# Ledger of designs, part 12: VHH binders against UPF0764 protein C16orf89 homolog

Target 1, 326 residues: UPF0764 protein C16orf89 homolog, of Danio rerio (Zebrafish) (Brachydanio rerio) (a7mcs3)
Amino acid sequence: DVIDNILMSLSKGITYFDMQGSNINLDGVVGYIILQAQLREATRTWPHSDFLSLSQRAAAISMLKRLSKSLSTAASTLQETDPKYFKEFEPILDSSFWSLPGEWSSTDPSLVYTSVRAMECYDEHMSDKCMTFLLGTWKDNGTPCIVTKTCRDTMTQFGCPHYSLSHQLLYFMIGTMKGCSKMLKGDLRLSRVNITVGHYKRIFCSNMMKSNQDIFKNSLTGQMQDIFIENILLCGLVGFSDFYKLDWLQSILTWQDQEAGCFGKEEDISHIFEEFLDAPHKRVKRREKTLTDGCSSHMTGVAVSALGGFLNFYLSEQDITKRPII
Key: E = the ipSAE of ESMFold2; O = the ipSAE of OpenDDE; V2 = 0.75 times the mean of E and O plus 0.25 times the DockQ between their complexes.

## First folded at step 4 (VHH)

Design P1 (from A5 with A33Y; framework vhh_8fcz_2)
Fold by ESMFold2-Fast, scan of step 4:
Structure P1 (fold): chain B 326 residues (1-326), chain A 119 residues (1-119)
Amino acid sequence: as target 1 above (326 residues)
Amino acid sequence: QVQLVESGGGLVQPGGSLRLSCAASGFTFSSYYMNWVRQPPGKGLEWVSGISGSGGSTTYADSVEGRFTIIRDNDKKMVYLQMTSLKTEDTAVYYCAKDLYWSGYFDYEGQGTQVTVSS
């Protein structure tokens, strides 16, 4: 049963978060916040047709309670260890910030770019700055929905790859969820752009779909796995159900470490031995990550939240109460 | 091999107290999160409470918070549910379930223990 496989994976991921939550960075915590929103929706709308469905729902309720407790602890830890970043992104650390789709649609292959840049269009600093302008938290400004010409130009440019592409989508998602739709529409109109926020989201997800198809066909390295899952998470949240493919789900489930319950753990032992011999110092390990198991905070966060999206999608396919009256 | 045996149920008056026990065997008990779930007559399953493998974390359904306490004894391979201030709405068959690799907790439930709260 697909639902059982998702629930088992989520149980392991939540157990990992219970044990390692104090060591997980902001990106990872946001993933678990999104999972909280998805589990809350799942438990609210779960079909009650048989004993298996009832047992699965009880498991999901237990997971939601455990996750809520762990998130309270993680939020307190982030406030103490990273007070600047906590203040800047506090609005997105509330699961009620994250809206879930009310209807499903599909991407459009005709919107795929003719050419894509080899390198990212912008860096993380630029991305963070533009998002905090929307949130009203940049340098304690307090005014939400600020759209600068630089942010508009950066977030609407076409041909961006990988994280630049997914973060252009995230920018408009955050703007919509913060209530900035009127300001974004006004800015686009003043710039004489005839493309709506909704159509930008469709363009970005159509290109993220093409990216995932290429990644799945050609190469599934660690970094590409992370990009692959992030594309599913974000486009699924916008309502593009064509990302919730069974074979993609099955691949994601195999990437989870069965003992630890995390994602992004180093699997090439020969590579580890070679690196250890010529560079005994762990120069690749991030300062704020104290994880000794080699797990990726970011990949674990996006993976569990994407699995929450798969859960809600598959439940919606089984839920008679959500089907149109015919 | 894997067995969970519930006991301690009975008839009690509203406002009374009762302690349920669950004896586990056939698996590494301290590695598993343990739960209590209940099923009222003619109704669906309701999750009641959970406890981590170490006993360091406990969670409760809103309907029982402050009235029920979940405890475990890893040396004895036992999990307990201490129920106080019992209400007629607490009348149900109570089941013990593990959830670390949980795909259908009823597969690891015993026959349950009946709790009836009536005057």
Scores: ipSAE 0.012, ipTM 0.551, lowest interface PAE 8.9, mean pLDDT 82

Design P10 (framework vhh_8fcz_2)
Fold by ESMFold2-Fast, scan of step 4:
Structure P10 (fold): chain B 326 residues (1-326), chain A 121 residues (1-121)
Amino acid sequence: as target 1 above (326 residues)
Amino acid sequence: QVQLVESGGGLVQPGGSLRLSCAASGFTFSSYAMNWVRQPPGKGLEWVSGISGSGGSTTYADSVEGRFTIIRDNDKKMVYLQMTSLKTEDTAVYYCAKDLSYWSGRYFDYEGQGTQVTVSS
């Protein structure tokens, strides 16, 4: 049963978070916050008509309670270990910030870029700054929904690969969830851009779909696994159900460490670099945080939240008024 | 030992405003999200708004977005709900509720006794 496999995986990931939550960075904790939103929706909409559904729902409710308690401990630790980043992104650390899709749609292959850059279009610093302008947390300003020309130009640029592509989508998602839709629409209109926020999201997810198809065929190494899962997470949250493929789910489930319950675990027999510098146009690019047990903080977060998305999608497919059971 | 005491309810005309208060004691207030939930006559509990432990993150139900504002004062151990543009549909008993988490997960372990808000002409 697919649902049981997802629930088992989530239970292991939550147990891992309970044990290691004080060591997980803010990006990883955001994943668990999104999982909290996904589980809350799942328990609200869960079928109640048979014994199996009731048993599965009870397990999901138990997991939601465990996760909620673990998150309170993580908050105190994040304030101590990374106070600047915590302060800048505190609004997205509330599960109620993350809206879930009310309807499902599909990506469009005709929107795939003719050419894609080899290197990321912008660095983490630019991404963070633009998002904090939307959140109203830049320099304690308190004014949300600030859209600069630089941020608009950067976040609407076509041809970006990997993380810069997924973070362009994340920028518009955060803007929408923060209530900045009017300001974003106004900025695009004043700049004589004839593309809506919704269409930008479809363009980005259509290219993230192409990226995932290529990754799945060619290379499923750790970094590519992380990009692959992040694309599923973000585009699923926007309502693109064509990312919730059964074979993709099965691959993600196999990437979970059976003993620890995390993702991205590797034997560290090589030299580890703290910072990544193979992007010539970037001042500094931080390496993903690897925990002392060899697990990836970021990959664990995006994996459990993506699995929450699969869970909600499969529950929605069982709606007798809309779709047949798969 | 955990106590939540609501106040500020009453009768108000449509379009009016009210501020609800909740005094908390018996736990480390700044470590937990606080929520407002309501029960309209003849209906179940409805979540209204949540605020993170520091007050840096706030969330609202669609039905109250733009009309209600949740605020907290951690030094005084108080959470408030500022209600404006009140509608007859806002008539309910309002409860403040302690979350299990620093951020609002909408999983409550304690609720107060409630305060009645009636919106009628």
Scores: ipSAE 0.000, ipTM 0.391, lowest interface PAE 11.7, mean pLDDT 84

Design P12 (framework vhh_8fcz_2)
Fold by ESMFold2-Fast, scan of step 4:
Formats: sequence, structure tokens, C-alpha cells
Structure P12 (fold): chain B 326 residues (1-326), chain A 120 residues (1-120)
Amino acid sequence: as target 1 above (326 residues)
Amino acid sequence: QVQLVESGGGLVQPGGSLRLSCAASGFTFSSYAMNWVRQPPGKGLEWVSGISGSGGSTTYADSVEGRFTIIRDNDKKMVYLQMTSLKTEDTAVYYCAKDRYWGSGYFDYEGQGTQVTVSS
């Protein structure tokens, strides 16, 4: 059962967060915050007519309660270890900030760029600054929904690859969730193009879909796995259900480390051999510590969050008041 | 081979207390999470509470949190549900259920149930 596989994976990811939450950075914690929002929606709308459905719902409720306790601890730790980022992004560390789709739609291949830049269009500092302007947290000014010409030009440019592309989508998502829709629409009129926020999201997700199709076919390794999952997470959150493909889900599930429960863990055969040489009689303890080290905070966060999206999508497809399951 | 036997139900007045028991056999008890679920008259099944195999983690439905406590004794292979401040809406048949794995999403080997009636 697909739902059982998702729940088992989420359980492992939440257990990892319980153990390692103090070491997870802001990006990873945000992923778990989004998962919390998704599990709340799932448990609120969960159809149940038999013991299987009831058991699945019970598991989800249990996971949500465990996750909520771990997130409280992690937020306190972030405030101590990364006070500047905590202050700047505090609004997105509340699961109620993250809205989930009420309806599903699909991307449009006709919106795919004819050419894509080889390098990222902008750096994370630029992205963070533009998002903090929307949140009202830039240098304690307290005024939300500030849209500068630089941010508008940067976040609406076409042809951006990878993280630049996904963060252009994230910018408009944050703006919408913060309640900046009127300010964004007004500012976009200054671009001399009549494109709505919704249409920008569709353009970005159509290109993120093309990117994922190319990654899945050709280069499904390391950093490309992280980009692949982030595209599914963000476009799924804005309602593009064509990202919730069964074969993509199966691939993501295989990327989870069986012992640690995290994602993005690098295995180096040379490192394993060196550990054996350094402490052959303590191999089990050294291997256990090595296996829990080297996980990606970012990839773990986006992966569990994306799995929460798959969960909500498959539950909605099992709702007998809607279209039959295909 | 797997058997779960619930007991301890009965008639109780609003505001009263009851302790339900579940005797387990036929499996390695400490390896499995245990749950309590209930079925009120004319309604569907409702999950009430869960406890991990070690007893280190417990969870509760919002409707019972603060009033019910789930306990297990692995040596005796028993699960208990201590119910306090009982309300008329707690009237239901209560079932003990073994979850295959934490997060597996299904109950296997639910028991026969025990009736709890809360009325004046």
C-alpha cells in the first residue's frame, strides 16, 4: 500500500529529527514545519471506513504529536545557534503560515523556456533579502510586503536554472502566504507585462517539471536528487499534482538511509576502510556514528515535506466523494 | 495464535473512573506498539490512545488527552487504559489493537471489545 510506505518513511524521518533536531539547520527545520502542516491537514480530512484506514490515521496522529514536540525544541535551539536567521524567518517557522492546496491542477509544457542559463541567476543572500522584505523582518523595519524593483526584476526573470528557479517560486509562495497578494499585483504592473502571480507560479512549475523529467532520465545523483525533491515539494504545495508521480515517490523512498532515517547521506568506501583501520575492535560503534553523520539537513527537510505532499495527494485521490482512483 | 482479551468495562456515572485491561498472547509483546480504539453507538471507529513497545512514548486523541492514561506491563503482557473524568460521550465498545509497526498504518489482531457505558 502506497500510504503505508509513505507513513513508514515519515516515521523514520521524524525519529531522525527526534535524535538529531539540535543539529538540523533552519532549512531542514522549515521542511519539518511544512510536514507538520501537511500532517494536520491529512489527519483533519482522513477518510476512514475500516480498521486499515483507522490504523493509518492513528499512525499519522501519533507522528504529528511527536513532531510537534520535537519542533518546539528545535525552534528554541535555532534561536540560540542562528539568532539572525531565526529572527529574519520566524514567520515561516509557524506551520499555520504554510497554506496547502484545496484543488489540483497540472503544469503546461508550452510554458517551458527555449533556453536556460548554465549558472544560477542570483545567490542565496539576494533571495533571502527579497523574502525578508515580504515577511517584514529585514533589519527590524516591521513593514511587510515590501517589493523593490530589484526583487521584482530578479524574481520574474525567465531562464533561471535549479535553485534560482525554485526560489523564484518560493518568493511568490511566501508573498501569497504572508498576505501580500495586492502589493505583488500592483508592483507587477510596473513590469509592463500583464502576468499574474498565479501565472508566474505556473511558468516556474512548468519549467521545474521539465527539469525533473530531465533529472529523472539522465542525472539522478547527489545534488540533482536534492533539486528534484525540492521541485516536487514546492510545486506540489501550490497545487500541481502532476509532480506526485508514483515512480518518483518510489525513487525518493529508496534514497532514505535505512539506519538513520535521513536523506542525502554520502557513503565513502575509503572512509569506511579508514575507520576499520583506526578502531577494528570498535567497528560497530564507529560505524553507527559514521552512519548517523553526513546526512543533508536540507535534503532531509525537503524529502519529508515532499512525502507529506504525496500523502495528502493520495488521500485526496481515495476520497470517494471525488473522482474514482485511477 | 495471536489473542487480545479486553476487560474492565461496565456502567459508571459521569465524572467517574474505570480501568480497562487487555491481556495479550501469541506474539513478542514488547516488540509492538499497542492501541486502544472505541466505537460509540451508531458511529464509526475512533482511535483513542497508543503506546510504544518500550512504553517510552504515548499518544492520545484530543478528546481524551488529560483524562485518559495508557500504560503497559511487558512482564505481564498487559495494556491498560486508565479513564478519569468520564463523560456520556465516552460511551462505547473499547478494543485493544496491536499495530504491526509504528507508522505501518494498520492494526492487526484487534480484540473482542469491552463495553463502557457512562450514564446517570
Scores: ipSAE 0.000, ipTM 0.354, lowest interface PAE 12.2, mean pLDDT 82

Design P2 (from A5 with A33W G56D; framework vhh_8fcz_2; at its last look DockQ between E and O 0.01; V2 from the best seeds 0.00; counts 0 for: pae E 7.7 > 2, grease 26.6 > 24.2, placed apart)
Fold by OpenDDE, look of step 5:
Structure P2 (fold): chain B 326 residues (1-326), chain A 119 residues (1-119)
Amino acid sequence: as target 1 above (326 residues)
Amino acid sequence: QVQLVESGGGLVQPGGSLRLSCAASGFTFSSYWMNWVRQPPGKGLEWVSGISGSGDSTTYADSVEGRFTIIRDNDKKMVYLQMTSLKTEDTAVYYCAKDLYWSGYFDYEGQGTQVTVSS
């Protein structure tokens, strides 16, 4: 049963978090926060009441309890170890901030870029800054939902690859969840006048789908696994159900360290991003962000949260006979 | 566009010293950790050293700790790696790499600089 497999994996991931939560960075913790939201929704709306289903629900409830406790500790640790960054992104470290999709849709292959940039469109400093403007954390008691021309132009740029693409989506997700209603106000580009926030999300996820398809076809190692899972996490959270493919799930489950329960050990970095990129640009894992056991904080976080998304998606099927079997 | 240009490599004897340099452009330099990575012959990339945006924090791989020193100049947008007590196992192409905070990865785009330690 696919639900059992997901729950088993999540159990291991949460156990890992219980042990290593204080060493996980902010982005990793965000992943677990999203998982908390996913598990809350799953347990609240669990669709079936047969004995097996109730047992699964009970397991999920137990996991949620454990996770909630560990998250409190992890958040406190982050506040102490990186107070500036914590303050900037504190609002997204609340599970209530993250809205889950109420309906499902599919990406549109016709929205895939004809040309993709070889390099990331912007640096993370820019991305972070733009997000803090939305969150209102750009200063103490800052006004939220600020969209500068620079942020708007950057975050609406077409043809961005990999993490710049995923962060564009995240930018709009954060704006939406924060309740920012005028994110595109002031855009005078004629070609963009009729493009809504929803359209941008669809454009970005459609291109992320293409990216994932290409990655899955060619190589799923190291950093490629990370961006692959991140795309599933974000676009799935937005409500694109075609990211929740069974074969993708099966692959992700094999990437988990079965003993530790984490993801992204350095031993998995057999191929560099350069193999995928048509440019001399290469990416490699930063050792300082690797946990003592060699696991990736970021990849672990995005993996468990993506798996939470899989859980909710498969639970959304009311006919249990249509549930995939692994 | 991120640009990283490495220099300073060469041939040295065991026990010798080299200083590598990296010129960075195309991003807010002081906002990012900068790193040195290396690729030994026939091996994958390995992380060597990192330095925080402000330069206040440094970290090293166990294999080079005590022998290598990473320094940065934010005004000049430069990163340096002072290598001492070089060993044959330090032979590699060395790359300067920009950190990616969200991903847990870092990027390098330069051609690298060859360091060869041989008697």
Scores: ipSAE 0.023, ipTM 0.264, lowest interface PAE 5.9, mean pLDDT 87
Fold by ESMFold2-Fast, scan of step 4:
Structure P2 (fold): chain B 326 residues (1-326), chain A 119 residues (1-119)
Amino acid sequence: as target 1 above (326 residues)
Amino acid sequence: QVQLVESGGGLVQPGGSLRLSCAASGFTFSSYWMNWVRQPPGKGLEWVSGISGSGDSTTYADSVEGRFTIIRDNDKKMVYLQMTSLKTEDTAVYYCAKDLYWSGYFDYEGQGTQVTVSS
């Protein structure tokens, strides 16, 4: 059973988080916060009452309660070890910040870019700065929903690959969740092209879908696994259910370490070094904390939160009350 | 081979107390969350309580919060469930469980111990 396999994987990931909470970085903690939102929705809306379904729901309830305790501890530790990033991103460390989709839709192949840049359009520092302007946390200024011309131009440019593309989506997601919709609409009306925030999200996810199809066909190793999962997580959160493919789920499940329960475990550190030097992705190495067991904090976080999305999707697919009789 | 052996169940009057015990073997006990789950007559499994490997974190189902206490002794490889203010609704077979889910069922359930609350 697909639900069974997801729950088993999530149990291992939550156990890993309980053991490693003091070592996980901000990006990893955010992933577990999103998982908390996903599990809360799943346990609240669980559709079936047969014995297997009741057993599965009981496990999910237990996982949610365990995760909530571990997150409280991790947040306190993060505030002590990374106070700058904690202050900058505190609003997203609350699971109630993260909105889940009320209905499902699909991406549109006609919105796929005719050409895509080989290199990232911008780095993580630019992304973080623009997001903190929306959150109101840039240099403790206290004013949310600030949209600069630089952020608008950067976050609306087409043809960006990989990390740049997914973070353009994340920018508009954070803006919407923070309540900045009015400010974003006002600023976008100053542009030459009248494109709504919702249509930008559809354009970005249509291109993230094309990216995932290409990655799945050509290369599903190393850095591409991280981007592949991040695309599923973010576009799933926006309501694009065409990312919740069974073969993609099966691949993600195989990437979990069977003993530790984490994702992105590297036994050969020299390969990590070589990959970092050659990688086109502009992730800040100093922000990432190397876990003593060789696991990736970031990949573990995005993987468990994406699996939470798969869980909610498959539960909704099994909910006959939401299906037309036609 | 993982083994879990529950004991301490019995017949008790409403408002009474019981302490359940679970003896664990075959795995690194202090590295895993331990749980108590129960199955009332004619009903499905209900998760009751969990405790972290270190014993520092505990969680409870809303129906037992404030009445039950989960404890562990890592040196003896034991998990306990201290039950107070017992209600007729607490009547169930109680199982000790390592990790919560594997292949559609709780991972490494014990045989269980029967708790009956009646007057």
Scores: ipSAE 0.099, ipTM 0.591, lowest interface PAE 6.9, mean pLDDT 83
Fold by ESMFold2, look of step 5:
Structure P2 (fold): chain B 326 residues (1-326), chain A 119 residues (1-119)
Amino acid sequence: as target 1 above (326 residues)
Amino acid sequence: QVQLVESGGGLVQPGGSLRLSCAASGFTFSSYWMNWVRQPPGKGLEWVSGISGSGDSTTYADSVEGRFTIIRDNDKKMVYLQMTSLKTEDTAVYYCAKDLYWSGYFDYEGQGTQVTVSS
């Protein structure tokens, strides 16, 4: 059944983290931090109607405890290996930072952009800098919730594609979770109109939904898989449950390496799709770490946390199918 | 076929000690996390403790931390739960279980072993 398939995949992902967590970069570890929050909520609210459901919950509790132990080790390693980045983003390395949705909503197709830029609007250094101003980590004992004109203009610009778009949403998510909603509204001139942080999130997720629908209609390959999953992770965390589609879940499950438990390994036919797809020629640098086994740290992180979102959604809708019986 | 046979349960007074055993067969024992789970009367299944395939990593539920110790012997294909400072709340049927990653969630086919803590 669907819950068992998610749990099996998460178990493999947590086992991978047991073995490789000290080698996974901060971006990958954040995915496991979000999964920790998701497993904590799932185990708190899990039904207990029969022995099979109780067994599923017991497995989830075991996974939560294993994950928590591995995360403690991984966080210590990150502090030593990447101390500047760790200090800048330490607040999001706590599962209590990540709010899970209390209710579900749907995206709005009428909010989709009329056109989308061909190139990313900004790089990860710009988005990271803007996020450190929200977190108060741009310097030692920095003031949180700083929204500069440059950051506001960048993060509210419409028409951005792929990772620029997803990071615009993430910026508003981090700002909300940090308690910066008032500052995100802007000055009195902007506050005279009914533009809310929630409305921006809905605009961004409506466009991330359109992007995912377009990606899914075409072949799901390489870089497209990573952004496809990231969009599900982020918009699901905001509460847009129309991202939790069964055929999207089934696709994500097929991308997991069954032996290693990770995501993003090389595929031999990728060369054919690279020649077919017009990949952006201008480099958009990502803080990605490819491990010795060929796994992607970022894709593994977003995959396990997206799967945690699917778990919580289907548990909340009580859309559990039968347990596989062998 | 995977076989897990629990033993060592019984009646014990509060504050007492007990050691549970589980004999495993039918799979590559050292490759999997092994777990103890329990079902108290009238309550849902609780996870108690887990141990990695090598035995180097152990995990415990908050309710048993500091009182229970999970141990494995890969040569004998045995897993144990050493229980001390037992409380009436520890009364349950205890099952030895294989991790969810292999052929299902917790793969426990044994009948379990009853632990009763009362005066």
Scores: ipSAE 0.050, ipTM 0.560, lowest interface PAE 7.7, mean pLDDT 83
ESMFold2 (binder alone), look of step 5: mean pLDDT 83; pTM 0.850

Design P3 (from A5 with A33D G53S S57Y S103R; framework vhh_8fcz_2)
Fold by ESMFold2-Fast, scan of step 4:
Structure P3 (fold): chain B 326 residues (1-326), chain A 119 residues (1-119)
Amino acid sequence: as target 1 above (326 residues)
Amino acid sequence: QVQLVESGGGLVQPGGSLRLSCAASGFTFSSYDMNWVRQPPGKGLEWVSGISSSGGYTTYADSVEGRFTIIRDNDKKMVYLQMTSLKTEDTAVYYCAKDLYWRGYFDYEGQGTQVTVSS
């Protein structure tokens, strides 16, 4: 069943993290932090009316315990090897920071942009700076919820592709989770546009849905796999369950390396040409770290996190079907 | 040649009031949002309040909401911060800023104005 397939994949990903946690970068660790939040919710709400469900729940509890231990080790290593980066993003390295959806909704095709830029709208440095202003960690400032005109203009720009699009959503997600909702609402008023934070999130996820539909039809290789999974992860976290498609889940499961348990594994140096093909789609996140085994830290993190989202969604569907009295 | 000159600070007792002023020059004042930020002794910068270019919209940090009021006069190229019910934790150097993203404002836009709330 679908739940068993997800649990098997997550077990492999957690085993990989147990072995490689000291080598995984911040982006990867954040993915496992989000997975921790999702597994905690899953184990809290898990159906246990039959023996199979009880067995599956026990497996999930075991995975959560293993993951918690590995995350403690990874956090300590990040603090030692990259203390500035750790300090700047410390608030998001706590699973309690990440809010999970209480109810499900769908994206709106009418909000899809008429045109999308070919190149990223902004770079990784701009993305990080705007997020650290919200977190209160830029230059050891200590003041959260700083919203600048430059960040407002950048993060509300329409027509952005790929990572700049997903990071516009991430910006407002982080702001909401940090408690910056009043500041963001006030700042959007200063721009004189009649669009709420909630409506910006719906616009971004509607366009991320269109992007994923196009990627799924045309090519599910290289950087496009990473973008595809990140869109599912972030929009799923906002509550857009139309991203939790069975055929998309099946594709993600096939991208996991069966021996290592990671994602984005490439051993052959002939694939170096992929870097030339991906040059127009520069990452807005931290430069991707390729581990010694050829795995992608970022792709592994977003993939296990997205799978945690699928898990919670399918558990909610099973709960509905197991309530025959309604 | 952006210049921002803060004034109106001083020593005040808890519960007192002060009105800070910021005189702007070197740019088209009416085209930019304006902000007040403060730096308490030994701490980092804290954003306090913002006002839109037209003056039609204002926003405040939770710590000052209901106690402070930001006002602007585009004809005089001035922004003001009316502070009431002052607390010891409001003690700081106050700066006005055209854009918080430009980190040079504290080096190039003046000395700020010191507000000390004590008794």
Scores: ipSAE 0.000, ipTM 0.177, lowest interface PAE 18.4, mean pLDDT 81

Design P4 (from A5 with S31D A33Y G56D S57Y L100S S103K; framework vhh_8fcz_2)
Fold by ESMFold2-Fast, scan of step 4:
Structure P4 (fold): chain B 326 residues (1-326), chain A 119 residues (1-119)
Amino acid sequence: as target 1 above (326 residues)
Amino acid sequence: QVQLVESGGGLVQPGGSLRLSCAASGFTFSDYYMNWVRQPPGKGLEWVSGISGSGDYTTYADSVEGRFTIIRDNDKKMVYLQMTSLKTEDTAVYYCAKDSYWKGYFDYEGQGTQVTVSS
């Protein structure tokens, strides 16, 4: 039931990618790369004790094949349309770069900040720069795992909200997956509090959990929907299964456009106006284009990727409950 | 497919008035928030004004509040910026921008329309 709902949503999202992949930006493509990793895991570990499980697995295998073909095309197009940006982030466009959790754990409410800033701690340009230092792609340097004082101070700052919070987690995730764990540990010894990479991830996800609980209590607008899904995606990838809540899944499924299969398509004007009024004078042209059909590349990418996480979580739960008890 | 064509710019004296026009095509015009943004010589882009799809809600940058009025005609697929009490600081290329769904970024196309305020 749940699995079927996830598979139907993923099928629509992959069909959308088949049709629009050449127009999807880097962030969106990365989401589909992560989905590819999650579908590989799902199809390899899928239970096969009954016909329903076999038919669901067959559907997932079919989707993985379609996605792999579409990703090859999208990566080639991205290299042609934005070669500098592609070059900077090429290492994360390989599904083998993205590690999936081996075990599940929960966030810790005791790690929630006593105060949170109202505005982002840093901008996307700073985030991108720090990540490219880890990847070894900043200005063709070729040396990975570079951690500057500015990046360390920025990425370990407590009290950040929204995207600056989720991107602090993403920074350490990318560093770990790139193989920078020893360099990050060495650099963190320079900080006054001597916190490990693993503990920073726990702190960030505990605060992202608090953020999602607050967002879910209030009206869910387009920006908040995107933040909400990104928090689920990233913390789920780190192994925090308490983000895979059934009511959160149901909400995400309702946000998918029924015709197009994308996420973040132009929504209610009053929600857009409310968000606009909060920060009209600080609007800027983003590096990545908005899709012509009104869909969000970023939100579509994080949504399908998060759904892949839900899929793997629920499959792991179903496998345990299907074992015979004598 | 999305096209935005600005017009109505020109030379005007301080204290004068101009009306900018933007012709939109390639999308369902009445569904989108529309904006005016400007780029003064040697500076970055500055958001000026916005109007909801219905036209019921408008907002303005502090620098133009009370002097500029944004209006739209959904039947004609047009957005207008009525500028009064123009100052030399209003000199810029003005762009019509369709709101990006997310994070306050804008989709805008074309060369814009030049407004020069000088004595």
Scores: ipSAE 0.000, ipTM 0.116, lowest interface PAE 17.4, mean pLDDT 80

